VHH binders against q9x234. Designs and how they scored, part 35

Target 1, 288 residues: q9x234
Amino acid sequence: RTFSEEIKEELVNVPFGSREEVISELLGFIKARGDLDVKSRHIVFSLHSFAASRRLLNLMKYLSKPVSEIIVEKSHNIKKRYIKITAEYSESFMVIEPFFDVALFVSFLRGLFLSGGSMTNPRYHYHLEINLFEEETLALTRKSLKDFFNINAGIIELRNTRKLYIKSIKDILVFLEAIGVQRKLEEIDRIVTERKVIGDVNRTVNFIEANAIRTANSTARQIRAIELIKENMGLENLPEDLRRVALVRLRNKELSLRELGKKLNLTKSQIYSKLKRIIKIAERFGDV
Short names: E, the ipSAE of ESMFold2; O, the ipSAE of OpenDDE; V2, 0.75 times the mean of E and O plus 0.25 times the DockQ between their complexes.

## First folded at step 12 (VHH; framework vhh_lunsekimig_d3)

Design t6 (at its last look DockQ between E and O 0.34; V2 from the best seeds 0.56)
Fold by ESMFold2, look of step 12:
Structure t6 (fold): chain B 288 residues (1-288), chain A 120 residues (1-120)
Amino acid sequence: as target 1 above (288 residues)
Amino acid sequence: EVQLVESGGGVVQPGGSLRLSCAASGFTFSSYALYWYRQAAGIERELIAEITRGGSTEYVDSVKGRFTISRDNSENTMYLQMNSLRAEDTGLYYCAAKYPAKRWSPQDYWGQGTLVTVSS
């Protein structure tokens, strides 16, 4: 099962709080995946998660609301189960205001995530998203995420879909804690730590490789400069101190500047300075 | 609007008892952790008692065994029973409510305070 489904399995076991909190969570299901029929006074939920379906049924049982049918269908093209649940609703559920009390808001977010949310496995990418097509509810949810948690959520709009998303791992961890995740937070913390270590190693390797390329290019430049002087001027026409450095570098192409300095009784900075002068002289004769 | 209103403060002799109340409205009381703080003159406000959503309690050492925090979720009210009062218990007593969180900082809700004076 996916990383999202593992989270949803944990959320099934979050204890119910007050009746208002249960209604607020149900409102999250309604807003994400509910199809309201005012004529029949029923809502049809279209869910792709067994865990979400189980939670929804528990919410409806708590509220003593009849569920008139449950239909399970298979998708031939993908590993998803389509569960349609038809239930009675009360108009009073639709007047709950989840955006003014953080207790109601976290319950609402749990319902949204269970019914219409997903999260990429954090080993690969940090991304959490919620389907929330209704524009006013999306705006209020985004505002409340900022107001209560300082979460900056973005919006993805496609032709027939509207999603709220969170990419910051810090914000994702806050979101998951808020909706009641505990055990999976520990797993995510571990993954984040592992990714930091791997990233540090990769940055170090890239730095070492870039430095090695720079060093090799510098040595090649020095040798090219010496060859240009030899071809166009003759090494005998260099000042004695530079001539000695040029000859030793040609004979010892593999040596570091410190090692060259040892052969000439010079410091690294002194040998570097003399090689820069050689390059400067060579620039008269061509590209170094 | 969120409100926390303390009551039950007053003047009492050493060894006496008081019961403080904190009446709450405007939020889902049962989902918040609740706290009593006190502030003596010239000192920073200090936490003295906590009661979690689940009813677990914790106290600062100076009040253990003498003070009892409790909550009544059906009445949206928290209490502090203060027994064996001492002069050093004199101060302004505040109730507070905080939504439990580890990775984010919920807004704290505070009362205005009720004065307790322990005096001969």
Scores: ipSAE 0.691, ipTM 0.872, lowest interface PAE 1.1, mean pLDDT 88
Fold by OpenDDE, look of step 12:
Structure t6 (fold): chain B 288 residues (1-288), chain A 120 residues (1-120)
Amino acid sequence: as target 1 above (288 residues)
Amino acid sequence: EVQLVESGGGVVQPGGSLRLSCAASGFTFSSYALYWYRQAAGIERELIAEITRGGSTEYVDSVKGRFTISRDNSENTMYLQMNSLRAEDTGLYYCAAKYPAKRWSPQDYWGQGTLVTVSS
């Protein structure tokens, strides 16, 4: 089995979410490997992965959509395997918009990857790709990857084929996590660690750390605001009390509000209030 | 459009109880972890309660045993039952929805807040 197929096999067992998520995943299959016949109300999927086929069948079963035909062509080469699945579809499946909700988008991506995606063994090189013919969907997918995940995906067009690809191992890991990979993700981490130390820390949304994360984000926003003011009007043009706070914040990016207060002989509340005012001023010049 | 709308805030005496609601729309509610935050005057917003997609709950120490977070996926609504309220509980209460992730940071959805005032 290829590394891709191993990943796909794991994905077969990802628990189903809401009905909308299931439909979104199905939409991924449709966009990547589905041929629609509106007149007959049928869709034909052409797949090369047994795991993908199993997942598709499970999705269809969940949605109570009957499969009318399954054709399997045997091949010794996994890339040459051909699985044709014909099923009834509803136009309602096509109405779903997966690009505005991260939950739907993740499901959509799972469908795309299962049906049209592949990944190289990370022992050799880092590459994840998804075959997707429709240009608009490809563009929207790329955009959403950037917007939701900060993933920088590329697009290649060769010989009437279009592919979305990800080369950064960091981005690949984010992608795989997003679509529900867990065990293989750990394996990949081990492999990558053998090659090099991953510098990025997991951004786990944990209740215990949530406030710390929020504080960090708040700090970053404060700094951005101050920098924006500096660039547009100069800090010297701030009220004296705000200027003092701005300068101390900029010079002490790691300190808490309480600690900043100590430096300026102000309370945490006073510092907070002044920083809010600073942010308000900065908003005049752009997004903070 | 994504919306979170808090309700149930008001004025209550110390030792009293309130139940906050947060009605959600425009996203797959059941797939998100849900949170209550509060913000006292002049203080940074703080996380006070969490309920995961699976229904597991967590609380900050200051509200543990007094507050209960819950969710109704069928109604796209989360709740905060607040008992034994104290003056220190006074503030704006915000509900939030966050998609669980480890390696990335999804956008969070926030309500506009509801005011809770505990005073004699």
Scores: ipSAE 0.565, ipTM 0.836, lowest interface PAE 0.9, mean pLDDT 90
ESMFold2 (binder alone), look of step 12: mean pLDDT 81; pTM 0.804

Design t7 (at its last look DockQ between E and O 0.77; V2 from the best seeds 0.70)
Fold by ESMFold2, look of step 12:
Structure t7 (fold): chain B 288 residues (1-288), chain A 120 residues (1-120)
Amino acid sequence: as target 1 above (288 residues)
Amino acid sequence: EVQLVESGGGVVQPGGSLRLSCAASGFTFSSYALSWYRQAAGIERELIASIYRGGSTEYVDSVKGRFTISRDNSENTMYLQMNSLRAEDTGLYYCAAKYPAKRWSPQDYWGQGTLVTVSS
């Protein structure tokens, strides 16, 4: 079972609220996956989730609306199973305005997600999407997500598909809570925490490694500079203050600048300045 | 569109009783948590009682045992029965409705208030 299907299995058991909320959830199924046949006055739902199919049947039972046909199909060309559910069309299904009351809107979103939604396993990345072809409904849904939840949903338009998507983990968690997810939210919270901890560890390791490399390279450069001066001009020809620093550095290759300063009664800044002058002199004789 | 209308306020003697009503319209009443607040002159509005979607209730200590909150989802109405009223119960009483949420902040709905005066 996919991560999306686990969420949908939990949603099957969300208690029904008012009749209007049940109709609003059904409208979500209709808008995402319903195909209305005006002549026969039937809606054919095309679903890829057994959980979504069970929920749809439960909604129809609650509304006392019989389902006339259920077909499970498999196409050899696409190797995909899908469930066709045929139900009688009722104008009452279309009268509900789900965009102006948050109770109706969360029910509508649940129907949209069950029928046409999916979520990537958050261990890989954060992505939730809903297939929603009808342009006006997509625009109203996006607007209401912003108005009720401050969710900034995006739109993907491809040749023959339209999708609404959410990539912010904060916004995804709000969305899932709103439609009635409980136990899967706890699992997602743990995953988000684990990913944050792993990210913090990786940044700390990178910082420690970079700092160690910088320190080693600096000391090696100082030693190289002093050796070049020794080979090409002799340390005795350095100014007294630089000669003392050069000699102490050669004798104490392992010491930090602070520790070298302690031996010479100089601050870290003073020692650094004198070593920079030594490097400048050495550059006359080769690479440092 | 959304309305909360309080009624039942008035002038009552100490030790008396009043029953406040809050009539709601324009939203799915049964799905909201409901509360009564009161505001005395010069004081911030305080929560005094709440009733949740499932019917459980909470009260502040100052009204516990004297006030009873209830709801009738079939009538879209919330009530506050106030007994053993005291002078310090004087104030403007508001009903409020809030959709339950942990990770986001739904818009609160408020009534205009009904005045309760406890005076001899």
Scores: ipSAE 0.694, ipTM 0.876, lowest interface PAE 1.1, mean pLDDT 87
Fold by OpenDDE, look of step 12:
Structure t7 (fold): chain B 288 residues (1-288), chain A 120 residues (1-120)
Amino acid sequence: as target 1 above (288 residues)
Amino acid sequence: EVQLVESGGGVVQPGGSLRLSCAASGFTFSSYALSWYRQAAGIERELIASIYRGGSTEYVDSVKGRFTISRDNSENTMYLQMNSLRAEDTGLYYCAAKYPAKRWSPQDYWGQGTLVTVSS
């Protein structure tokens, strides 16, 4: 099971609030995955999550709205599974405005997430997204997330798909809590903590490694420069101070600039300056 | 528009009783925790009673046994029954509605207040 599905399974058991909240949640389902036929007063939900389907059915049952048909298309690929639920709907469902009341909005968000949302495993990536086609609903959702939760959500429009997404783990946690996730939040907190530790270590290691590589490259360049000079003009034709540095560098390829300086009774800066001059001279003869 | 309107305040003698009401509109009343606050002259506003959406209640020690907070979700109204009133209970009483949250802080709704004066 995907991390998303695990979250959704937890959400199936979130207690129902008021009738208005339940309707608001249903509205979330409708906006994300409902195809409305106003003439027949039917709505068809196309879902990919069994948990979402169960929740939807429970909502419908609570509202005493009969489901007329349930079709499950079997696919080997979970992403390709379709659960189609057909039910009668009332215009009363559409009268609810979920964007002005936090209780309704939270319920609405739950419905949106269950039906059209996904979340990556936080061990690998922080990303929560909701597929939503209607531009106005996306905009209002984004605004309300900001207004109620101070969540910064983005909108992506790719080809014929629109998505709302949240990348900040802090915002994701707020979002999940708001829609009723509890147990999985604890797990996420643990994962985030672990990842932070690992990340810090990796950053440190990478920094050290990068510095080592830079130093090695610099050393190699210096040596190449000196060798090039040796081949083309001879080291004996260098100024005495540069010749000394060149010879010591060739004999001590493993030493740092500071260490080279110690050998020549020069500062690191002085050694660096002289090596730069050497490199400049070498550039007359070829690429260094 | 969200509205909280307090009523029931007035002048009462020590040992007397008052019943405050808070009428709410513009939000899902049943989903909110409700509280009464009071502010005496020259003193900071203080929380005195809360009733949660599940019906559980909490009181500060100074009002325990004397005040009773209740709610009627069908009428979108919260009440504060105040018995055995004392001079120190004098103040402006505010109604507040708060959506329960742990990791975020939703906006709280406040009434304009109703004045309670306990004097002989």
Scores: ipSAE 0.647, ipTM 0.856, lowest interface PAE 0.8, mean pLDDT 91
ESMFold2 (binder alone), look of step 12: mean pLDDT 80; pTM 0.784

Design t8 (at its last look DockQ between E and O 0.16; V2 from the best seeds 0.00; counts 0 for: pae E 14.8 > 2)
Fold by OpenDDE, look of step 12:
Structure t8 (fold): chain B 288 residues (1-288), chain A 120 residues (1-120)
Amino acid sequence: as target 1 above (288 residues)
Amino acid sequence: EVQLVESGGGVVQPGGSLRLSCAASGFTFSSYALSWYRQAAGIERELIASITRGGSTEYVDSVKGRFTISRDNSENTMYLQMNSLRAEDTGLYYCAAKYPAKRWSPMDYWGQGTLVTVSS
């Protein structure tokens, strides 16, 4: 089971609110995955989640709306299986405006997420997205998320699809809590905490490694420069101060600039400056 | 547009009674928990009574036994029956609504308030 499906399974058992809330949730399903045929007065939901399907059926049952057909299409790819649910369409479903009432909006969001939403496993990446085709609905959803919950959601258009997405783990948690997730929030919190620790360690290690590499590269470049000068003009032809630094660097390849300075009674900055001059001279003879 | 409009405030003698009303519009009233707040001069606004979607009520100690909060979902109206009023009950009374699942904010909607003055 995917992390998304686990969340959706939990959402199946969220208690129903008022009738208006239930209708609003259904509207979420419609907007995300409903295909409306006004002529036949039918709506077909195409879902990929069994949990979402169960929730939809429960909503329909609550509203005393009959489902005419349920088809599970088997795909060779488990990721591409479709559950098609057909029901009678009523214009009453579209009369509800979910964007101006927080109760309705939350229900609407639940429906959107169940039918068209996904979330990555927080162990790997923080990302929540909802697939929606209608641009107006996306814009209104984004606005309402900001207005009601101070969530910063983005909209992306890729090829022929549009998505609303949330990347901030803080905002994701607020979103999930709002739509009724409880148990999984605790799990996510644990994971986030663990990742933070790991991330801090990794950042520290990477920083150390990067610095080490930079230092090593710098040292190697210095040595190459000195060797190049030695081969082409001889170190004896360097200014005395540079020659001294060059010789000490060549003899002490493992020492830091500070340590080299100590040997020559110079500051790190002075050593650095002289090595730069050496490199500049070497560049006359080739790439350093 | 969401609106909460308080009414019923006025001047009353100690020991008297008032009934406040809060008329709601622009949102699904039955889906919200409702509360009464009051603010006396020079002090912070305080919660004094609440009623859940299911009708469960809670009161602060200072108003227990004297005040009764109720709601009528059919009329989109919340009430506060205030009996045995005291001088310390003087203040601006606010109604508020909150979606129960929203835990990160105190209230979603507020009224403008109605003034209650208890004086001899």
Scores: ipSAE 0.240, ipTM 0.685, lowest interface PAE 2.1, mean pLDDT 89
Fold by ESMFold2, look of step 12:
Structure t8 (fold): chain B 288 residues (1-288), chain A 120 residues (1-120)
Amino acid sequence: as target 1 above (288 residues)
Amino acid sequence: EVQLVESGGGVVQPGGSLRLSCAASGFTFSSYALSWYRQAAGIERELIASITRGGSTEYVDSVKGRFTISRDNSENTMYLQMNSLRAEDTGLYYCAAKYPAKRWSPMDYWGQGTLVTVSS
């Protein structure tokens, strides 16, 4: 079994949510590997993964759309095996809009990955890709990955292929977690640790604990910096924009930078920049 | 249009019970973690109880053992059973929904609040 197939085996067991989520996941299968025939009211899926096939059958059963035909084919030219699944076409499958609701979008992504996605074994290289030939769907998927998850996906366009890809291990981990991978994330974290990729990997199966530790350490440094300024200079002598940030941080020691930004009508990046300036000023008075 | 609508608030004697409901629409309810908050006069909203997508519950100490949060995904409704009510429980009760507390979670949704008054 390939590394991709192991991931797909785990995804088979992701619980179904709402009916809309199930339809959104099915739409992912359709967009990556579906061949629609509106005249005959059928969709033919061409899949290379038994896990993906099992998941598709489960989705169709949930939607009360039983499969009319399943064929396992062998391509004599390249000796690849295909699973052809023929099912009833419903126009209701195509009206779901996965790009405006993150729950629907992650379901859509799961369908895309199961049907047309792959990931290189991270011992060799960091690469995740999704087969996404239709240009409009590709553009919307790429945009939504950036908007919802800050994932920077690229495009592979060759004469006969069009694929979306992710090469940053940080972004790959975010992607896999979003679509429901849990167990395989632990394996990937071990591989990344062995390859000593520090600083880019901030998500693991123990994400909450690691993030809490990092947040507390950063917050303590910020508080220490503000205390040094208060003791040695006085907060009143800070520029007004920095003084406001310092005061709000002191009153809200538990908040993330994003949450602090919301209280001050500032982006996370703006808050970070201002806190960095505060720390720099404090360093004139002692260790921070 | 996203809506969270609380109901079931009212006036009740100390030691009494109330059941609050939060009816949701406009989003995929089963995909969200849900919470109840309360706000007494002149005080910030406080988290009281939360329930995950999978049904795991958490409570603040002041209501633990007296309040029970639950959800019904088929009816898109969350509940708060409030027993052994005290005067200090008086306030506006809000329901809230959040996509799981992860980096990429969408914006929180809030209800309008339902008033609970515990008085002699």
Scores: ipSAE 0.000, ipTM 0.238, lowest interface PAE 14.8, mean pLDDT 81
ESMFold2 (binder alone), look of step 12: mean pLDDT 83; pTM 0.825

## First folded at step 13 (VHH; framework vhh_lunsekimig_d3)

Design v1 (at its last look DockQ between E and O 0.90; V2 from the best seeds 0.69)
Fold by OpenDDE, look of step 13:
Structure v1 (fold): chain B 288 residues (1-288), chain A 120 residues (1-120)
Amino acid sequence: as target 1 above (288 residues)
Amino acid sequence: EVQLVESGGGVVQPGGSLRLSCAASGFTFSSYALSWYRQAAGIERELIAEITRGGSTNYVDSVKGRFTISRDNSENTMYLQMNSLRAEDTGLYYCAAKYPAKRWEPRDYWGQGTLVTVSS
């Protein structure tokens, strides 16, 4: 089972609200996956989710709208099963305006997600999307998401379809809660927390490693400089203070600048300054 | 258009009773939690009673046992029965409708308020 299907299975059991809410949810199904034939007075829903199909049938039963046909077909192009549900069309379904009442809008969103929505496993990527072809409905949905929930949804226009998407995990959680998800929210929260911890640990480790490498390189450069001076002019020809630092550095290659300072009764800054002078002298003889 | 209209306020003697009404229109009344707020002069608005979508009620301690909140979904009306009124109950009373949420701030609808004055 996909993560999306698990969410949809949970949504099957969301209690019905008022008749208007039920109709709003049905409208979501219609807008996302309903083909209306006004001449024949029939609507055909093409669904890929069994959970969505069950929910739709329950909505229709609640509204006392008979289903004329249920067909399960294998798609020729996609290794996906299609469930086609045919019912009588009623104009009453289209009279509802879901965009001005949050209760109706939430129901409408539930229908949209069940019929045309998907979500990636949050362990891998944060992404929720809804297939919605009608441009006006898409625009109104996006606007209402912003107005009611402060959700910033994007739109993708493809050759034959349009998609609404949400990338922010915060916004995704708000969306899922709004449409009635409960149990899976807890799971998502755990996953998000785990990812955050892992990310922080990795960042810390990388920082530590980077610093270690930098320090090692600096130390190596210091040693090379001192050795170069030793070979070309002799350490005895260095100023006394620099000579002392050079000798201690060569004898203690593993120590930090602070630790070197402690041995010579000098500060880290003083040691650093003296080593810099040593490096500058060494540069007279070659690349350090 | 969403509307909440309070009524039933007035002047009453200590120990008296009033019944407030809140008539709602323009939204799915049955889907919302409903509340009464009051605001005394110079004091911030305070929640005094709530009734959930399912009919569960909650009260602040100061009104518990004296006030009763109820709702009639068929009439889109909420009520507040106020008994044993005290001088400290004086204030503007507001009705509110709230869609419950945990992760987002729901849009609340408010009435304009009705004045309740308890004086001898």
Scores: ipSAE 0.505, ipTM 0.809, lowest interface PAE 1.1, mean pLDDT 91
Fold by ESMFold2, look of step 13:
Structure v1 (fold): chain B 288 residues (1-288), chain A 120 residues (1-120)
Amino acid sequence: as target 1 above (288 residues)
Amino acid sequence: EVQLVESGGGVVQPGGSLRLSCAASGFTFSSYALSWYRQAAGIERELIAEITRGGSTNYVDSVKGRFTISRDNSENTMYLQMNSLRAEDTGLYYCAAKYPAKRWEPRDYWGQGTLVTVSS
């Protein structure tokens, strides 16, 4: 099963709270995937998750609302199942205001995610999204995510789709905890820790390699300077202290400044100072 | 609109008892953790008792064994039974409600307080 479906499987077992919380969760299903027929007093839900379908049936059972039909269809081109559930509608479903009490809001978010949400496997990258077409509901959801949780959610609008998304792993973990995920959060924490360690190792290796390149380029610059002096004035015409340094550097291209200092009985800073003077002299004859 | 209203405060002699109530409205009471704080004149408000939404309780040492926190979700009401009261228990008593969370900081809801005076 996908990573999203594993999360949804856990959410099926989140205990019901108050009746208002159950209705708020159902409102999430309605807003994401419900088609209301007021005259027949029915709602048709179109779901792609068996876990979401089971949760919806549990919500309806709790509310004592009959489910009049369940239809499972196959996608012709993809071999995915489409589950349509028809249930009795009540105006009481639409009276709940999920945006003013965090208990109702987390229940509403659970319904939204179960019915129209998905999350990528965090081993590869961090992305959680919810399909939510109605503009007013999407705006209120985004605002309440900020107000209650300090979550910065984005909006994606494509032709016939509208999605709310979260990319920050910190925000995703807050979201998942809020809607009732527990065991899967432990797995995600381990994945995040593993990825951080791998990233730290890669940054360390890149830093070591960049330092090696900078050291090699600095040595090449010194040798370039010495060669320019040799070609244009002759090393014999350098002050004796600089001539000694130039010759030893040419003979020992691989040595560090400390190692060169050892051969000349000079400190690292003394060698560096003399090499800087050599470069400055060489600049008279060209780029170094 | 969220409301927490304390009642039951008053004047009592040392060794006496009082029962405080905190009536709640405007939020899903059963889903919140609840607590009592007290504030003596001139000092900082201190947590003295708390009760989880599942009913587990915790107390600060100075009130343990003397105070009992409880909740009635059907009445949307929290209680603090205070026994063996001492002069040092004098202060303003506040109820508070907080949604349980580990990864975010929920808003705290507060009452306005009820005064308890323990004096001879």
Scores: ipSAE 0.731, ipTM 0.895, lowest interface PAE 1.0, mean pLDDT 89
ESMFold2 (binder alone), look of step 13: mean pLDDT 80; pTM 0.793

